VH-VL binders against Small ribosomal subunit protein uS7c (rps7). Designs and how they scored, part 1

All scores and structures are predictions.

Target 1, 178 residues: Small ribosomal subunit protein uS7c (rps7), of Euglena longa (Euglenophycean alga) (Astasia longa) (p14760)
Amino acid sequence: MSTRKLQKRKILPNDSIYNSLLVSQTINKILSKGKKNIARYIFYKSMQNIEKIKNENPLDIFKKAVDNATPSIELRTQKRKKGQISKISIKTKLERRNKIALKFIINSAKKRSEKNIIQKLQGEILDAYNNTGAAVQKKEEIEKSKSPVNNNKKFISKNKKSKNKKQKKRLKRKKNIY
Structure headers, positions and changes below count from the first letter of each chain, unless a header shows other numbers; antibody chains are not in Kabat numbers.
F, E and O are the ipSAE of ESMFold2-Fast, ESMFold2 and OpenDDE, as the mean of both directions, binder to target and target to binder. V2 is 0.75 times the mean of E and O plus 0.25 times the DockQ between their complexes.
[cut] marks letters that were taken out.
The coordinates of atoms that the task and the answers printed are left out; those that the model quotes come from them. Centres of patches stay.

## First folded at step 1 (VH-VL)

Design r7
Fold by OpenDDE, look of step 2:
Structure r7 (fold): chain C 178 residues (1-178), chain A 124 residues (1-124), chain B 112 residues (1-112)
Amino acid sequence: as target 1 above (178 residues)
Amino acid sequence: QVQLVQSGAEVKKPGASVKVSCKASGYTFTDYYMHWVRQAPGQGLEWMGYINPDSGGTKYHQNFKDRVTMTRDTSISTAYMELSRLRSDDTAVYYCARDSEMATIYDEGAFDIWGQGTTVTVSS
Amino acid sequence: DIVMSQSPSSLSASVGDRVTITCKSSQSLLYSSDNKNYLAWYQQKPGKSPKLLIYWASTRESGVPDRFSGSGSGTDFTLTISSLQPEDFATYYCQQYYDTPTFGQGTKLEIK
């Protein structure tokens, strides 16, 4: 019985400058090839630039940008009978939705035409703050996809039933071995 | 200490090629663009191009596009500039210079660290 | 390419003098997204490599004396040495890195 060591989910600490979990999450999303210092530099410099441009608290601007890019629903792919794939809208926790928003912002920033990654990120954050830009557009696309909100109750119930069925099958297999 | 050390002086004939080396130390070689700048005797500075040591990507000045090749060996933190089809007007001191900004962040920046220069003389 | 024009080409001054060198660009070096001027100043002594003095038009490089200052925005820039020291006699270059890097023609500062 391979005791899968429960990998202790390392709790991500707040960032040291803004004391924000959101900022820490963002830095981790920016992180490529393990270069955390570079990711920090990119983010904090972007924020400094934003502060200078807007003459406002950059953290507030960033939060608003994330909020504007945060979808109200998550689209999940559901495999239907006969190999049909359907997208279903699921209400997810705000934390998950925020992570999706961050992904939108960072991915959109990378595609921008500005000269460097700091300016790209800055630009995308500012656009998102103004409820514009590619990140917000992605959000809107998700929200417009009126796939019927399948009531979370049915999806949770099927997963519980599947887990219970697997557990019952495991228990039955154990009973037949003894 | 952050340093760039270049190869020694070269004397070449017209039509030949020269390859200058620039060894970096004291910093992560792959994190910064390496620029090449030349200076003819008694003249100003002329930008030739740069290499991204991480990706190997290059940008050359139009005046050199057909004759210059910039390369790197990351294992020894060394950048190379090769100039082919040499002419008398290629006689100059050639410098490698580090970009002050990290290559992952900025496309171009000021040059904060310079090599000592390599004199290339083209004489018939 | 952005053309950089320095003035004067040569200057004679004495120790203790205030010296001003100007650099003009053919187009604005101010980038609207970060509000920075992509201009640098270098010092070069005979037989030596250039040394970075100022970047972003007005930020001094580490180790550069306070007597060196950069100012200006857009297309007009100035390097000022408030009180000239014996070690300051050299050639100075401005550089833009807004686009493909280009240098001014240089200003030779000589002892009067």
Scores: ipSAE 0.028, ipTM 0.635, lowest interface PAE 5.0, mean pLDDT 86
Fold by ESMFold2, look of step 2:
Structure r7 (fold): chain C 178 residues (1-178), chain A 124 residues (1-124), chain B 112 residues (1-112)
Amino acid sequence: as target 1 above (178 residues)
Amino acid sequence: QVQLVQSGAEVKKPGASVKVSCKASGYTFTDYYMHWVRQAPGQGLEWMGYINPDSGGTKYHQNFKDRVTMTRDTSISTAYMELSRLRSDDTAVYYCARDSEMATIYDEGAFDIWGQGTTVTVSS
Amino acid sequence: DIVMSQSPSSLSASVGDRVTITCKSSQSLLYSSDNKNYLAWYQQKPGKSPKLLIYWASTRESGVPDRFSGSGSGTDFTLTISSLQPEDFATYYCQQYYDTPTFGQGTKLEIK
């Protein structure tokens, strides 16, 4: 048996509102299979709220949030190839990169303290956009753990200070939103 | 502390089924694949399969494919392995083990965290 | 499946000895894209679950004493224990994770 995992879908249409593959992938991950209409409502409502708060294109905000939560580990070629002969398209690498960041954002949003999932998701997206929050923290932890640590794992993190500062800014913005 | 805690020992008759649970704590359960490995008395380690706790997708070793079912309940961070049509040679300790690589990067890692094991005895 | 052949099946050694255990795979475990060998070593004491010692053939897991080292590439791998300690008596397994995971048959190490 191969350790390569089956893809959930081979072709995923762009979403109907933003015409974006990234948005379609996000909606597909928010809730379990069979709840896609609810997942669409949650995501689109979060994006609408972000637009009202930032007065900017919410898709651009979301793309930046995803980029900030995307670990570099895929670019370090840690993936194995069965049989010594394999080719992976650039589209496949982009989809894998996005899936990692999307899982960080969605799982981190679910753990937030806001009253409903729409507010949780918009808060995590805004934090990731500002390069802070739990999703970005998970990305940073993964980037650290994928490199062999030869110096006894005692690091003083610049990103931890920046994360805490941006997390304070997010809390102020969250209070203004809510 | 990151832990995998398994259900208690089971005694079964041939032809029965057993369902072993593995509860994860101290980490995000859906972030890492869960493997199942068994060890018959005085013998080595035998890989049985894995589950992706996020999707529920599974892969089984050929030796178990028609008798094993792996499932999970994400609401309580628990994985399950059920083995049916038990034989006396299914007597073993059954372990759950976490894959060290995150499921979302679709790579394979070593097994960095193991449950304490569940002894299953099949008495004919 | 990739077959893992481990040698010896058992051995006895004294405290302070240098011990070497070998593991051979039926195909290369070296992945050219990342230049890593997908091989791990585990220690198992009686009545306990396995403990990860070494991954990627030579990288020591956190908390593992530096007297444990792994080496080798491709199909031939070794686990070395320098200056054997009393707590090192156990069974040791190699395991590949290049494809469907498989384990060596184990090496039982007895002290004294």
Scores: ipSAE 0.000, ipTM 0.494, lowest interface PAE 13.7, mean pLDDT 80

## First folded at step 2 (VH-VL)

Design p2b
Fold by OpenDDE, look of step 2:
Structure p2b (fold): chain C 178 residues (1-178), chain A 123 residues (1-123), chain B 113 residues (1-113)
Amino acid sequence: as target 1 above (178 residues)
Amino acid sequence: QVQLQQWGAGLLKPSETLSLTCAVYGGSFSGYYWSWIRQPPGKGLEWIGEIYHSGSTNYNPSLKSRVTISVETSKNQFSLKLSSVTAADTAVYYCARESYSSGWYEEDYFDYWGRGTLVTVSS
Amino acid sequence: DIEMTQSPDSLAVSLGERATINCRSSQSVLYSSNNKNYLAWYQQNPGQPPKLLIYWASTRESGVPDRFSGSGSGTDFTLTISSLQAEDVAVYYCQQYYSTPYTFGQGTKVEIK
């Protein structure tokens, strides 16, 4: 039984400029083809521009933008019996939801019409800060698709029952060997 | 090969509005910035401003109050308007393409140029 | 604005000899993040638009002869024509594209001695 070495989830350190985990996460999301320096440049330059435009702490602006783009729920695809696929709304951890928000911001930024990626990112962050833009719209779309909360309780209970059944089967198999 | 053709009135009176148009052939209009640059007779080059195919503009601060650059994407054309011209605006005006800008870095050197249009402001 | 200053204003060089043009920027055009110099060189013949020769301070544009080379970093740059040809008689300009507004040097006229 190959003991899958629990790959120690490398704790992402805070960024060196803003001392923020969120910033580090964002830079990693911007990261393409392993070019971390470019991702840093894009992000920090965007932040500098935002600071100049707003004359405020760009980190606070960014945090607010992320907050505005953070959905309250996550949509997960569930395979139902007979090949039917349903989307279920699940309240996930804030960290996960923030990651989703960052994805929305970055992906939306890439689709903007500004000339360069710095301006695109800057624009999307500022729009999100103002509770506008494509990232916020995506958030709203997810929230509108809320399946009735009652279905989420049944799904969590079934997964717990399945894990418990597997554990009980493992325990019964161990008892029969003795 | 990308070709830029430009046209407009070459003689103006003071206080009139300069109007030039540049058409792009043999290449994609989309995905590039397009610039106007002028050169007074016997002098150096001055960047006037730029426009992205989507209509986003940047202008030289020295001319910002008088300059308007517009784009007609359907025709692969962009235009320059300079209001309230004086003798100091007498120059050869060039349209130019900025190098590929789809990258992570801005590459704002000019790889293709129009032939230029002499605009003379004379009273 | 970044001011670009070329030297000399005019240069007379014998055919086959080396021509050297200098360009200085009022501030560095080297971007630390990518370690690239945002500098270009152009050649302009009389009655013609400028022609791109060099970008990123040292990268030669396609179709440009090997005798043309760009060097330098930060604030000081050089265009070198290793062996001057008759067709190289022109005015040469440096340009920074580090920040808007984009600015050009005043030009250097290269003539045959």
Scores: ipSAE 0.017, ipTM 0.589, lowest interface PAE 7.7, mean pLDDT 86
Fold by ESMFold2, look of step 4:
Structure p2b (fold): chain C 178 residues (1-178), chain A 123 residues (1-123), chain B 113 residues (1-113)
Amino acid sequence: as target 1 above (178 residues)
Amino acid sequence: QVQLQQWGAGLLKPSETLSLTCAVYGGSFSGYYWSWIRQPPGKGLEWIGEIYHSGSTNYNPSLKSRVTISVETSKNQFSLKLSSVTAADTAVYYCARESYSSGWYEEDYFDYWGRGTLVTVSS
Amino acid sequence: DIEMTQSPDSLAVSLGERATINCRSSQSVLYSSNNKNYLAWYQQNPGQPPKLLIYWASTRESGVPDRFSGSGSGTDFTLTISSLQAEDVAVYYCQQYYSTPYTFGQGTKVEIK
């Protein structure tokens, strides 16, 4: 399939305030059509408010909030198939993790009841920092639902087996691995 | 409540420069785009351009060569200059705020408007 | 530029009856990623600035009576006044805010018949 969205966000420069790729990715996730000034204002004002509330480095708070909202399932499964090796760079893995957590944080913030957009975002970030709130709840739900499905991807060798899936003559719990 | 007050000269000769100022009261200046919009007598509305409180501008391409919009953030004011005016520039000129407070999306509809300033270009 | 065309140019409706104003854009103003139509409606009384009625095609601004409703998607939009009142005599404009330059329809004058 050759259908795709623009890929410019994969080579996104770091933001100018915190010099952070994570912040740039967050601003782009808030952004709808292209007026970055509004998205930047929402995020940076939320960060300023968090700093005033916590008296701590707001970037460190945000990083922990993102970590708490990041599902671990993407980190435990690698595609290992003969002849079709899927290779994922370390930067691509981090970017994928960030996208999932950012989606949870931003979508959860939108549903909050606070008076304005900035207070909604800062509230969700602070809740996620404390390992609570809707974004973390969503992450936990996905981790519980996905873990059993990952067992379908184990690589196995069937060197001595020549049999139909419909009919099995002998069953063993452990399959050969090489 | 947010209020926009606008002022400037209402009568110009051809080739002069139109200059209008809009002051923002009762609300935040920072975090919003501010627009100028005009309406020739008996006709529809034309968006002229916008400015962010940091000074970033976007102009209607039809007017871009003649338009300058600027901010004085310390006074919560923004201004319009339109050079080389002709009779076709006779209109009521409005300042307006672009909303973003109803959602997370880029909200470029105009929720607060100034009263308008009639600018007449005579010869 | 996205051209906005309203119809009719003028409309006379009996008090208490339904008024319908159409707005067509030359290009879609629906952004499929957020499923929002970047379209607003304004009412302009004589000698006054425009007043916001509807945004996102169908969302009423605070304080706007329930008799005003917006509908449509993509390129075709409608403003409906379900029971026309005397204070609704005005010129109505649609406006796209999908892309710059932001553009307005030519206006529809609504009068009591």
Scores: ipSAE 0.194, ipTM 0.656, lowest interface PAE 5.0, mean pLDDT 82

## First folded at step 5 (VH-VL)

Design f5 (from f1 with heavy chain S100T S102E E107D D109Y)
Fold by OpenDDE, look of step 6:
Structure f5 (fold): chain C 178 residues (1-178), chain A 124 residues (1-124), chain B 107 residues (1-107)
Amino acid sequence: as target 1 above (178 residues)
Amino acid sequence: QVQLVQSGAEVKKPGASVKVSCKASGYTFTGYYMNWVRQAPGQGLEWMGDIYPGSGNTNYDEKFQGRVTMTRDTSISTAYMELSRLRSDDTAVYYCARETYEDYWYDEYYFDYWGQGTTVTVSS
Amino acid sequence: DIQMTQSPSFLSASVGDRVTITCRASQGISSYLAWYQQKPEKAPKRLIYAASSLQSGVPSRFSGSGSGTEFTLTISSLQPEDFATYYCQQYDSYPYTFGQGTKLEIK
């Protein structure tokens, strides 16, 4: 049984430029394939661009963007009895919710149409700052789901209909071969 | 070394208020959540709420909403828990506990240091 | 609120025994579970965090396991100093909640 050495989880230090934990967290979210320098470059260049555009402290802009994208609750998927899946709202720490916001921002940025990742990130941050963009929309979607659990609307997972259609198509294809 | 030192024992009458203090030392007070947990005699632990001293943001258990107020004085690294409209069932030892986080993602929170406890007795 | 149910509430054991305490959550809490030891008239001491991570300075005879809704604290070989009350706690969501406790007494 490989004693997975509980890798001492290192405390993430503040970033060296803005002295911000949030920035360090963001850089880590951007991080792909262990290329931390690239992640840093992407983030800091985006921030520089934002600073030029807004002529304001880019950190403040970024903080506001994150705040705007931070949901007040988290949604958790729970499996209920009889295979029913329900979403429940849970109240979690702000820091945890901020992490969700960062995820929204980064993922939304990646889906943008700008030419490069710097521009995409910049764009999403600015949109979020203005309380717009896909990240903020995701937040809003989460918050709207706070509607009282009383609506038993059976979200019948559409996935059962797709499996039955594929099985019916397979059975029809077998009948046409004979 | 991290230390949490709480105020002394309190005896209060029903309907009164009590304010317990927790003085923190050995770490950056504003960077860690301070939690309050109480324990009635012979009973289990009950979480009351927390405060982030850096912002003053609080989270309370709904059971205590309207009666509990958590505050901090950052200048002296002291957290306060005030409980109003005291009842006999509020008789308990009250603890402050620092919450720390591990991991780059700060997903894991736990109480690593505790105060020595403050006994609050509510009696007529 | 997430309810934490510990079992058993009372346990008698001897020095050297293997002891297991279970904690069940009313809903999935991932690994956001801690175990505490409390001795009389003392503040609780954390033993385990993140369901299975041993707190620094805690003897290796203590171990935690589980995820989701079922968690276990194990003491592999009970020592005299281990007779105490143990609590599980979830810190997945507010309000944080504790189990009712397990009092471990010497047989």
Scores: ipSAE 0.615, ipTM 0.830, lowest interface PAE 0.9, mean pLDDT 88
Fold by ESMFold2, look of step 10:
Structure f5 (fold): chain C 178 residues (1-178), chain A 124 residues (1-124), chain B 107 residues (1-107)
Amino acid sequence: as target 1 above (178 residues)
Amino acid sequence: QVQLVQSGAEVKKPGASVKVSCKASGYTFTGYYMNWVRQAPGQGLEWMGDIYPGSGNTNYDEKFQGRVTMTRDTSISTAYMELSRLRSDDTAVYYCARETYEDYWYDEYYFDYWGQGTTVTVSS
Amino acid sequence: DIQMTQSPSFLSASVGDRVTITCRASQGISSYLAWYQQKPEKAPKRLIYAASSLQSGVPSRFSGSGSGTEFTLTISSLQPEDFATYYCQQYDSYPYTFGQGTKLEIK
């Protein structure tokens, strides 16, 4: 039998309202750790407002918004030599893509001009749902720089450098979350 | 803010059981794994297992499987660790520790808040 | 199970010294490693997470490095309050495991 570790043995529980892992992941990313109740209020209120605006299931709207902001980074050229293919599994790349989309949506929402974070988040989600807005623009910029033919090689190299800089910048900056 | 307050020291005889409590405050108890870690006198830290208070799901180190039971009462935000068939080498300080998630580039699961520890002495 | 081995188990050093503690994993754990400081009769305190990320409020003289199987905690200039026991811990997979500890004593 294979003893591979497919996922970390710990799991993030689904949220209590929508029973969705995606929602739990989003709530965890809105604010710093230990502020989960505030993050829950922000997210659930944004979803409630979206439901009033669209008169549709807000979870379905959110899922489509995340999908629209998710860069296409799973495509790779499979070559017979090990040194010419990505060692990142397709499942791992999908999970990473979803985290990137959530980062784009949350960071783009913070930079919006609406009067409070709830309205900022709902506005960005609605724009991403309509395949527009800053989060989708960031997704499209990544897709242009990582064309389907070269995504595997260029993505791995540039993603490592970009991620390290963004992570260090994020760790050193104070966050304004209102 | 976040606090984990454990029950007081206990003295037990071999063969008995002990149940240590850990009362959480300052956060949503049901949303974070609670871990139990012990430390024998003069020794290092030993992970025993965890519980997710929202579901009651547990994971135990095999060294303690069959002797440890981790439970919780969500109405009072309290986690429990019970160790049965005690031996003298179970003498240790028992800690509860909250696990959290952060860093939206990577998932990170580590212990950010610890209880003060509960000393359990097993002697005849 | 992933075994975590620290070196050294005991270390004597003077205030102002540079100290390096290493931690080896029996298999790859990527960067899922934390470092803890424990003073006598107190619960452990987190110093480093994700192998190299310094927790807020921890002095910058502490640093971590490594990935895969080899990790290092460095204290660039020891202070009197740094004499303690240090533990590494992997959180890649169950069961979570700690190194045996490194006791840092006054020389």
Scores: ipSAE 0.000, ipTM 0.444, lowest interface PAE 12.1, mean pLDDT 77

